# VH-VL binders against q0atu2, part 218

Target 1, 119 residues: q0atu2
Amino acid sequence: MLDKKARIRTSREYRNVFEKGKRLSGRFLIIYYVENALDNNRFGFITNKKIGMAVIRNRIKRQLRAIVREYQGQVKNKHDIVLVARAGIGKSSFEGMEKDYIAIMKKAGLFARNANKID
Key: E = the ipSAE of ESMFold2; O = the ipSAE of OpenDDE; V2 = 0.75 times the mean of E and O plus 0.25 times the DockQ between their complexes.

## First folded at step 11 (VH-VL)

Design e61 (framework fv_ivicentamab_arm2)
Fold by ESMFold2-Fast, scan of step 11:
Parts: sequence; C-alpha cells; structure tokens
Structure e61 (fold): chain C 119 residues (1-119), chain A 119 residues (1-119), chain B 110 residues (1-110)
Amino acid sequence: as target 1 above (119 residues)
Amino acid sequence: EVQLVESGGGLVQPGGSLRLSCAASGFTLSSYAMNWVRQAPGKGLEWVSIIYEGGYTDYASWAKGRFTISRDNSKNTLYLQMNSLRAEDTAVYYCARGSDYEPYYFDLWGQGTLVTVSS
Amino acid sequence: AYDMTQSPSTLSASVGDRVTITCQASQSIDSYLAWYQQKPGKAPKLLIHKASSLESGVPSRFKGSGSGTEFTLTISSLQPDDFATYYCQQYDSYGYPPLTFGGGTKVEIK
C-alpha cells in the first residue's frame, strides 16, 4: 500500500492526468504521467474487466502498488502517474510486471538515465 | 519554425561504417523521443531505432548490435552510428520526432539523407 | 510487433473521386494507428493519429476510421495535391519493437 498523500483519489485528478499528461505503453502496463504543482508524487492504478475476474484484478492491483512502493524513492519528484494494466497482465509473473514498470519509468525519464547516451 | 536536418549520408563499401547526424532547431531535442526511420529506394517505411526522452533506447531486431542511436544535448543533435553495413542497408534515413503526447507516432520529419552501400 | 497490411498497393484515380485505403493489423491495436502522406522525393507527413484525429492544417476531405484490426483512410474528393503514397503505422506498443508500418498505397493519376 502507498501513503494517502501519494495516491490519486478522485475522478477529477485521474481526468487531469489523462487529458494533460503523456502516455507510454509497455508490454503489461501503460503509464500516463504529468508534472504536478505539489511537493510529492501521486500514483493511480486502473485494472479493467478485460484483465479477468475481480480476484485477479485485485491481486494485480495489490502487486502493482507493492512495486510502485518499492521504487518510489527512484521516481523524479512532483509527478502524477497513473498505471493502467493491459489485458495480458494476468499471465505475467510479479517479476515480469516489475521489469516492465522499471523499463517504462526509465523510458519516460522518471528514473535514472541510460549510460549509452551522449549528453 | 521547428525543423530537423539530416547529414552524413553517402557511398560506403560493404562492411564499412557511417555516422548520420540530425540537427534540431526550434525545439529542445532532449524533451522528445527521437527516431530513425529508413526507406529503401522504391520501397516502404521501416522503423530503425528510438531514443526515449529518458535516454533508454530500442532497435529493430536487424539493427541491434550494428546500429547505435545517441544524442548530444549540448549540440541539440541526434546521431545514428552504423557499423558492418550491408547492401540491404541502402536507404534514405529520416530523423523523426515522436509526438509530445506519446513517442510512437511522428509529428516532425527531416528531409532524409541517402546512404548507399555498394561495391 | 503487429504485422500491418495495406490494400490496395496501388490505385489509379481521377480528381474528384472518393478514394478508400484499407489497413489491417494482425491483432487488435484499439485505435492506436497513424496515417502518413509521402510525395515523391519528400519526407512523410503526419495526417491522422489515434485512427481518426486529424492533424492541424490537414484538409477535412481526409478522414480516418476504424478500430481493432481494420482501419480506413478516405479522401472524399481527390485533389491534384493528393496524388501520393499513403502509409498506416500502428503504435499500440505491443511486442518489440512496438512500431510497424503498412506496405503503403500509391494513389496515382488515372
């Protein structure tokens, strides 16, 4: 679980991220993300019926929250980030979801940069 | 005016190397995902490589190990280092900018630079 | 990555004609498809993203439609400036790499 302060809670807040944010897809996850005017990061989670039954969706949602919490300290500050689980996520292992999350966050520039680029 | 200008193309022998450049003006290159897309004479478009805003890179399977995408933020310039060139690599190489919303469709293209690999 | 198939590969048309180009994905890509126009000797130009969203400055005679696996680009009344090759591109980001183009459709003078 994440602290209350670190969670996107209202439909208005989710809508803001979808309308003003950027979208980046991975194998099992899609993130929508936008810089916020707060002093902290906030995360939202969406698991839709295409994933499977409620028990599966609830498990996925809990696992995603655990992954986000584990890597929270590596996330660039002042962002609202919504994770949307793709239909195929139910077939993934926890490790597979974790790897996809890390890859997406690095692609988005929300984690550490790759050493293979010239700056 | 936003613009991309490619250079560095030319005639090279099989097994040779070339480095292509793409100079960006009117916008900050590091704020976007940047792509290389190629087109063999009389043929269709083929995606080559991407460098994401965060610096992570991906390649077409046939380009992996031979081609390297990079950027120099101080020069606002994108590069494609091409090694072990084959006749099949003969193409016009385009620099293309991923949209601000998401990196995978291209809202700005350069004029292209022709690479000819021939004995 | 999804295979993208365009049909026809070439079509001949006259000014004023309604032109329809089809793009099929090997599996569902929802609406994550872009259309590009390429004139001889020039770079491609983005026309449409998200299957049906027309880019600023693109004439309203261009219309994209479809979702899932079948997509259509329609030019309601072909103009001289529209003789070009058109490409679809999926960007649903499934597989590796996530980006594939259709083979192109050349719209040429009858």
Scores: ipSAE 0.580, ipTM 0.850, lowest interface PAE 1.6, mean pLDDT 88

Design e62 (framework fv_ivicentamab_arm2)
Fold by ESMFold2-Fast, scan of step 11:
Structure e62 (fold): chain C 119 residues (1-119), chain A 119 residues (1-119), chain B 110 residues (1-110)
Amino acid sequence: as target 1 above (119 residues)
Amino acid sequence: EVQLVESGGGLVQPGGSLRLSCAASGFTLSSYAMNWVRQAPGKGLEWVSIIYEGGYTDYASWAKGRFTISRDNSKNTLYLQMNSLRAEDTAVYYCARGSDYEPYYFDLWGQGTLVTVSS
Amino acid sequence: AYDMTQSPSTLSASVGDRVTITCQASQSIDSYLAWYQQKPGKAPKLLIHKASSLESGVPSRFKGSGSGTEFTLTISSLQPDDFATYYCQQYDSYGYPEFTFGGGTKVEIK
């Protein structure tokens, strides 16, 4: 679960990320991201009706929050990041979503150098 | 003034190697995804390779294993190392900047450098 | 990779004419398509991204339309500066890293 201060919660905040941010897409996820004026990262999550029924969208949203929380320490500080699930995500495994998240965050340059190392 | 200037093209025999350079000015290269796009004489455009802001790279299927994209942030310069060159690699090679919004369309291009692979 | 097919390959036109160029994708790319203009001996110039979003400084006579698999670039009143070759480019990344250009359409003077 992400702390309240680590979540993008208002429509205005989401709009700011979409209008000022960069976009990068992967197999199952799109991220929009922009540097913020805070001392922490904030994450937003969007699962639209193209994914499927509410029960599927809610499951995907929970899984994405779990993935983001797991890799929270690897993310470069001072960013607002919105994850948008693509239509095909409902057919993906948790591991598939996690792999896509890691790849897209690395492409964006949002992972810290040392956090990207394989032990 | 934002510019990209390619160099390093020339005549090379089949099986040979060349390294192309692209000098960026007026902006920070490491903040953008950068691409190489080629065009055979009298033919259309063909995407070759991308280096994302985070340093991750991707290649056209036919370029994998032969071509390597890289950059030197201290010199603000992009490179394309081309090995095992074939006659069909003869083309003008353009350095192209991915858009700041999303890296997949190209809002700034260099003048190109001609690579001729001939015996 | 998505195949991109442009038609016609060559088009003869006069100043003031309406010109339409078509681009077809082998599978849906939503609206992730860009249009470029290239003059002889010069690098391409971005005209339009996201199928219909005109770049700053590009004249309003250029319009992009379409979604899915069929796209068009229209020049409503051809000017002398518009005689060039035009390329479409798909960039529906959907996990696939290759960005494919159409074959080009040369707009030449009659």
Scores: ipSAE 0.403, ipTM 0.815, lowest interface PAE 2.9, mean pLDDT 88

Design e63 (framework fv_ivicentamab_arm2)
Fold by ESMFold2-Fast, scan of step 11:
Structure e63 (fold): chain C 119 residues (1-119), chain A 119 residues (1-119), chain B 110 residues (1-110)
Amino acid sequence: as target 1 above (119 residues)
Amino acid sequence: EVQLVESGGGLVQPGGSLRLSCAASGFTLSSYAMNWVRQAPGKGLEWVSIIYEGGYTDYASWAKGRFTISRDNSKNTLYLQMNSLRAEDTAVYYCARGSDYEPYYFDLWGQGTLVTVSS
Amino acid sequence: AYDMTQSPSTLSASVGDRVTITCQASQSIDSYLAWYQQKPGKAPKLLIHKASSLESGVPSRFKGSGSGTEFTLTISSLQPDDFATYYCQQGDSYGYPELTFGGGTKVEIK
């Protein structure tokens, strides 16, 4: 679960990310992202009925929030990022979703190298 | 205005190497995904490689191990290093900018540079 | 890699005609499809993205439609400037490295 401050909450905020943001797709995920004027990152999560029943969509949302939370320290600050689950995500493992997330974030330039490395 | 200008094409022997350059003006290369697309004489378009905003790269399967895409932010220039060239690599090579909203729609193209691989 | 099959390869038409070009993907790409126009000796020009979204400055006579695996580019009243080769392109990688273009359709004078 992510802190309230780190969540995109309103329809207007989601619309801003979709309208002004960049889109980058992976195998199971699409991200839309835009720089914000805040001092923190905010994340949004979208699952649609093409993924499956409510119980599956709720599981996917929980797993995506867990992945985002785990890698939060690697994300470059001051971005609004919306994760949209693709129809095929329901067939993915947790590890598969995690790998896709990391790959997309690196392509977008949103991951700082060595963010969690202890030297 | 925004512009891309390719250079470095020419005649090269099979097995040889060649480095193509693509100079950008009117915008910052590092803020976009940049692509190479080629077209053999009288044939269709074929995607070669991409360098994403974050510096991550992807290649067409036939290009892996032989071609390397890179950029020099200080010179605002994109490169394609081509090694172990074959007759079938003969083509006009275009650099193309991924759009601001999506890296896979190419909204700006250079004029192209001809590479001829022949003995 | 996705196969992008474009038809016809060549189309003969007259000014004022309605021209239709088809593009078929080997598996669903939702609406992530682009159309390009290329004139002899020139680089391609992006006309349409996301199957139906017209690029700024492109005449309204160009229309894209379709979703899933079947897509169409229509020119409602062909103008002299429209004689060119048109290409469709898979606009989403789906996490795989290959991006694929259709084989092209040459629109020439009848």
Scores: ipSAE 0.669, ipTM 0.873, lowest interface PAE 1.3, mean pLDDT 89

Design e64 (framework fv_ivicentamab_arm2)
Fold by ESMFold2-Fast, scan of step 11:
Structure e64 (fold): chain C 119 residues (1-119), chain A 119 residues (1-119), chain B 110 residues (1-110)
Amino acid sequence: as target 1 above (119 residues)
Amino acid sequence: EVQLVESGGGLVQPGGSLRLSCAASGFTLSSYAMNWVRQAPGKGLEWVSIIYEGGYTDYASWAKGRFTISRDNSKNTLYLQMNSLRAEDTAVYYCARGSDYEPYYFDLWGQGTLVTVSS
Amino acid sequence: AYDMTQSPSTLSASVGDRVTITCQASQSIDSYLAWYQQKPGKAPKLLIHKASSLESGVPSRFKGSGSGTEFTLTISSLQPDDFATYYCQQWDSYGYPELTFGGGTKVEIK
């Protein structure tokens, strides 16, 4: 689970990210992201009905939260980031979602640490 | 016309260092992921490194610790710093632009610059 | 560990022939494969991305097909400009990339 302070919670906060943020598309994910005035990052997650049944949407949201949590330490501080799952995500493996997240975060310039180095 | 022009290749002794440059014209380098790809004489293509739009970098496993990719956006120029050179690093080094769609295939290549590592 | 194997390594053909080059991946790469053409002394040129998407300006006689582990590049009626070495390249290793090329297939005059 992500800490309470690391979650985007209110409609106002989501709206701010969509209206003022940048948009970047991956294979299975779209991110919207904007720099915040806080001392930490906050994440939001959106899975819509085009993805599939509630069971599938809940699995995907749970898996995305797990991926975000795993790579939390590599994300540049002071950002609000919303992950929107694309329709095709239901056919992806966990590894496929993870690769897409890493690739899109690197492209966006949101990774602060080298994700390949564990020394 | 868009083009990439490599320079800095030459003869170097084993254990030596060399810095390659790649000058971009007709487009803005900072808007693309950029790559280095090499080709040993009479052999096939081998990917070396990528720098993403946001400045994050990745390397082929064999290149980690010896090669460093970087860019100077003000000069619209890409670099490859090569250290601890070995005879097997002898190759033509190509600067290659990652596609705007996905940074991992290459829609524009320079002419290449030859690096020869020999005693 | 995405090994890419091309066959044949060398192919002899005449103008007007149908030429088929195969690329095999050691594990599934979905459709994340590109094809390049390289003429002697020149840089490679992108022909096809995502297994079958033809690049702008590339003649329609070039066709890519396949998915998973087996891919083909077909030249339906070989022209003089097509004598070159062809390379496949995967990028299913995206995220933590280990981009790999096939060994190349040289298309020579018979």
Scores: ipSAE 0.605, ipTM 0.864, lowest interface PAE 1.7, mean pLDDT 90

Design e65 (framework fv_ivicentamab_arm2; at its last look DockQ between E and O 0.11; V2 from the best seeds 0.00; counts 0 for: pae E 3.1 > 2, placed apart)
Fold by ESMFold2-Fast, scan of step 11:
Parts: structure tokens; C-alpha cells; sequence
Structure e65 (fold): chain C 119 residues (1-119), chain A 119 residues (1-119), chain B 110 residues (1-110)
């Protein structure tokens, strides 16, 4: 479970990330991300109706939160990051979502560890 | 005032190697995804490779194993190492900056450097 | 991979004309399409991203439209500065980018 302070909750906060942030697409995920003026990272999660029924969307959201929490310590401090699930995510495995998340976070330069090992 | 300047092009024999440079001024190269795009004489544009802000790289399928993209942040310079060159690699090579919003369209281009692969 | 087909390859036009260039994707790319202008001996210049979003400093006579597989660049009143080659580029990436450009459309004076 992600700490309350590590979650983006309001429409205004989501709007700020979309308006001021950068976008990077992966296989199953898109991230939008921007530096914040806080002392912590915050994460948001969006699953739209193109993914499938509410049961599927809720499962995906839960799995994404678990992945984000697992890798929380590797994320560079002071970022607001919104994960948007792509239509094809409903057919992915947990491992597939996890690998996609790691890849896009590394490409974005948001993972503190291992970033400098890839020239 | 923002500028990209390529250098290192020239005549090379088939099977040879060449390293291209792209010097950035007016902005910090490491804060963007950077790309190489080429254009054969009288033909269209072809994407070659990207280095993301985080230092991860991707390549066109035909470029894998022969071309290596890299950057030197201390010199604010992008490189393309080209090995096992073929006649069909003859082209003007442009370095191109991924947009601040998204890495896959290019908002700033250098003037290009001509690579001619001929016996 | 996404094949990008531009038509026409060449068109002749006069100053003041409305010019239309078409770009077709072999698969749906939503609206992840950019348009570039290239003058002889020069690097390309970004005009439009996300099919219809005009770049800062680009004249309002340039307009992009379309989504899915069919896209259009329109120049509403052609100016002398607009004689150039135009390229579309898809950038609908699914983890491994394979970015592709159209073959180009040369707009030349009639």
C-alpha cells in the first residue's frame, strides 16, 4: 500500500502533471512526470474504460500500485508521476507490467540506481 | 541561441568505421532525449537511434550491432560510432533533440554531416 | 512496423493557393504524428506535433488534421517561404521505438 502522502489525489494535482510534465510511452504504460517542490515523490494512477470492465481496471490499478511501491526506493526524490494504463495492459502479466515500468522509469532518468551504467 | 553542430563526416571505405560528433550549445544535452536521423542523397528521412535522458538507448533494427549512440555530459556532446559501414549507409546524418514534452518528435536539428561510404 | 505513405510526391502551386498534403499510416497511430518542413540544403524544421498542435512561431496558415491512419497538412494561402519538402513522421511507440517518416512531398513553384 502506498502512503497517503505518496499519492496524487486531486484533479488539480493531476492537471498540473499533465500540463507541466513530460510524457514517455512504454508497451503497457505511459508516464507523465514533473519535479515537485515537496520532500517526497507522489504517484497517480489512471485506468480508462478502453482497458475493460471495472473489475479489470481495479485489478490493474492495484497491481500498478504494488509495482510502484516495490520500486519506490529507486525513484529520484521530488517527482510527481502519473501512470496511465494503455488499452493492451489487460492482457499483460504482472511481470510484463513490472518490466515495462522499470524500462520507462530508467529511460526517463527517474531511477537513481543503474542510470549511469547505460551509456 | 540554442544550436546543434555535427562533425566527423567524410569518405570511408566499405567495412570501415567512423565516429560522428554533435556539439550542443545554449542548453544542457543530458536534460533531453537525443536522436540521430539520416537522409540518403535525394531521399527521405530515416531514424537511426535515441539516447534517453536516463542514458538508456534504442536503435532502428538495421542499426543494432553496428551503430552505438553515446554522450559526454562534461563536453555537452552527442556521438554516433558507426562500424561495418556499407554503401547504403551513405547519407547526411543529423543529430536531433527530442522535444521537452516527449522524446519521439524533434524540435531542434543540427545542420548535418555527410558520410560517404565508397570504394 | 508502421509504413508511412505521403501523397503527392511533388506538387506545383502558386503563391496564394491552398495546398493539401496527405499522409497514410499502415496501422492506427492515434494522433502521434509530426510534420516537418525542409528547404534545400537545410535541416528539417518541426511544424506540428500530435497531428494538429502548431509549434510556437509557425505561421497559422499551416494546419494539421486527422487521426488513426489518415492525416493532412494544409497550407491555407501559400507564401514564397513555403516552397519546400514536407515530411510526416509517426511516433506511436509501444516500448521499442521504430520511428518512421513519410517519403516526402515537394511543393514547388508553378
Amino acid sequence: as target 1 above (119 residues)
Amino acid sequence: EVQLVESGGGLVQPGGSLRLSCAASGFTLSSYAMNWVRQAPGKGLEWVSIIYEGGYTDYASWAKGRFTISRDNSKNTLYLQMNSLRAEDTAVYYCARGSDYEPYYFDLWGQGTLVTVSS
Amino acid sequence: AYDMTQSPSTLSASVGDRVTITCQASQSIDDYLAWYQQKPGKAPKLLIHKASSLESGVPSRFKGSGSGTEFTLTISSLQPDDFATYYCQQYDSYGYPELTFGGGTKVEIK
Scores: ipSAE 0.794, ipTM 0.902, lowest interface PAE 0.8, mean pLDDT 91
Fold by OpenDDE, look of step 12:
Structure e65 (fold): chain C 119 residues (1-119), chain A 119 residues (1-119), chain B 110 residues (1-110)
Amino acid sequence: as target 1 above (119 residues)
Amino acid sequence: EVQLVESGGGLVQPGGSLRLSCAASGFTLSSYAMNWVRQAPGKGLEWVSIIYEGGYTDYASWAKGRFTISRDNSKNTLYLQMNSLRAEDTAVYYCARGSDYEPYYFDLWGQGTLVTVSS
Amino acid sequence: AYDMTQSPSTLSASVGDRVTITCQASQSIDDYLAWYQQKPGKAPKLLIHKASSLESGVPSRFKGSGSGTEFTLTISSLQPDDFATYYCQQYDSYGYPELTFGGGTKVEIK
């Protein structure tokens, strides 16, 4: 699991990302991202009811957290990033989600220059 | 003042090449997704290409292989390299800035530069 | 790419008229739709994004509505400055955008 300090936890923090951040849509994910005043990145995850039942939503959330953890060290610092699952994500593979995440993050320019990422 | 200024348009023979430039002022071009959109005389708008903040590029299906979008951050300038030009490529070419919130709709446009492909 | 169909291609109206322009997408684009205004010899101007969100400085007489495949731009009371060509544009391609515009609607003086 992500460290507590690496998590967006409060409604206020989420609101800040949505109101002041940028939005970028992928096939399975939408990311909202904004610079923060911290020395670390924080991640938030949203899986609403259109994704499916609670069991599905929880599975998707676990998978997204795993993906974020995997690439966490390669993301530019000082960003709050919220991942919103799109409706079709329930039918995607883990690899598909990962690929989508990487693509979106590349488009956003959120990976560090020294990051070794491949699609 | 925030503005975009296209240049490089002109008359070119079929099969020829041309590179368009778009100089941005008042904002950092690399902090936005930038687009090229063209408009044939008396016709509608047609999206050509996008370069995202992260440098990732995408193209209309008809543009792939012939058009290349790029930018020079040091010059705050967007480019469109056009090869193997055809008569149907005759158009006013606009550079257009993706919005700060989302890259896929365009909140700032240049006045365009005319490209005429004719023998 | 998603096909965007605008109707009508041209419409004649008078100042004060209520004008409605429609845009139809070949596939659902949710609310990922923008509207632009273009006057002769000028670059397009963004009016609306996210189907219904007015850009700053755009008069309230402009209204965007719709979701999925059917969208409308309404000018509640046409003003002299509103005679122009309007374009819709979709920007939802499942993260692999091929952005497409409608064919345009020319609003001209009756």
Scores: ipSAE 0.847, ipTM 0.938, lowest interface PAE 0.5, mean pLDDT 94
Fold by ESMFold2, look of step 12:
Structure e65 (fold): chain C 119 residues (1-119), chain A 119 residues (1-119), chain B 110 residues (1-110)
Amino acid sequence: as target 1 above (119 residues)
Amino acid sequence: EVQLVESGGGLVQPGGSLRLSCAASGFTLSSYAMNWVRQAPGKGLEWVSIIYEGGYTDYASWAKGRFTISRDNSKNTLYLQMNSLRAEDTAVYYCARGSDYEPYYFDLWGQGTLVTVSS
Amino acid sequence: AYDMTQSPSTLSASVGDRVTITCQASQSIDDYLAWYQQKPGKAPKLLIHKASSLESGVPSRFKGSGSGTEFTLTISSLQPDDFATYYCQQYDSYGYPELTFGGGTKVEIK
């Protein structure tokens, strides 16, 4: 699970990322990201209702949080990042979500070019 | 009515250039990943390029450096700039909309515009 | 890039026949495969995504199946409107997409 300071919490914080941030689309994910004035990164997660029922959407959120935590140390600091799950993610594997996250974060310049898993 | 209409095809000499247009109606073009797909006479379909919702682009390896996908959101129009044209580029060019679920399969197509590269 | 092999290249059939078209991927694409129908002089039309999910408005006589490397499109009772060319397309791509289509299967009237 991400720690408390690494979470985007309020509607205002989410709106700031959506309105001021850059947007980059992948296969299963769309990310919005903007520099923040903190000494840390923060992450938010949004699921599309077309993914499925609430239990499925909650599973997707948990899987995305696990992926983000796994690569958290490779993310350039001082960013608010919102991950928006496309409807197609409901039929993807954990590995597929992970591959998409890595690819989209590299395209955004938020990872090093050759980012690897930390395990 | 939701539709895509291509234009700008025609006869061009080898080494020449053309810009194809694709006018979208009934939906906001920038809300979807948009693609170009071509079909040489009597041949199958070949993916050319994509522009994602956020404006990032990718190309088939053979198109990179010669073709440029772009869009004008105020005109709700997609473009393909084609340079250094060769006889092998003779094809019907379609614009195609990526689905709500994933950007990589296409649920809406235009009628196509013919590009003929010949002296 | 993936190789997508369709068979047969052409198929002659009569109205009412069961028609089966095969698409084979050079490596596993899980079930990330779409099927399109194309009539002469017209754009392709999406029939099926995710190997077996029928698009809205597509007749139930069309059925997609398969996963991994081998996929089929079956038309359970061919109708006059079904004489067309059919293409499969893989979309199991990340980062730098390499979207590829099969060579097509032309279904002709016998």
Scores: ipSAE 0.383, ipTM 0.822, lowest interface PAE 3.1, mean pLDDT 90
ESMFold2 (binder alone), look of step 12: mean pLDDT 92; pTM 0.946

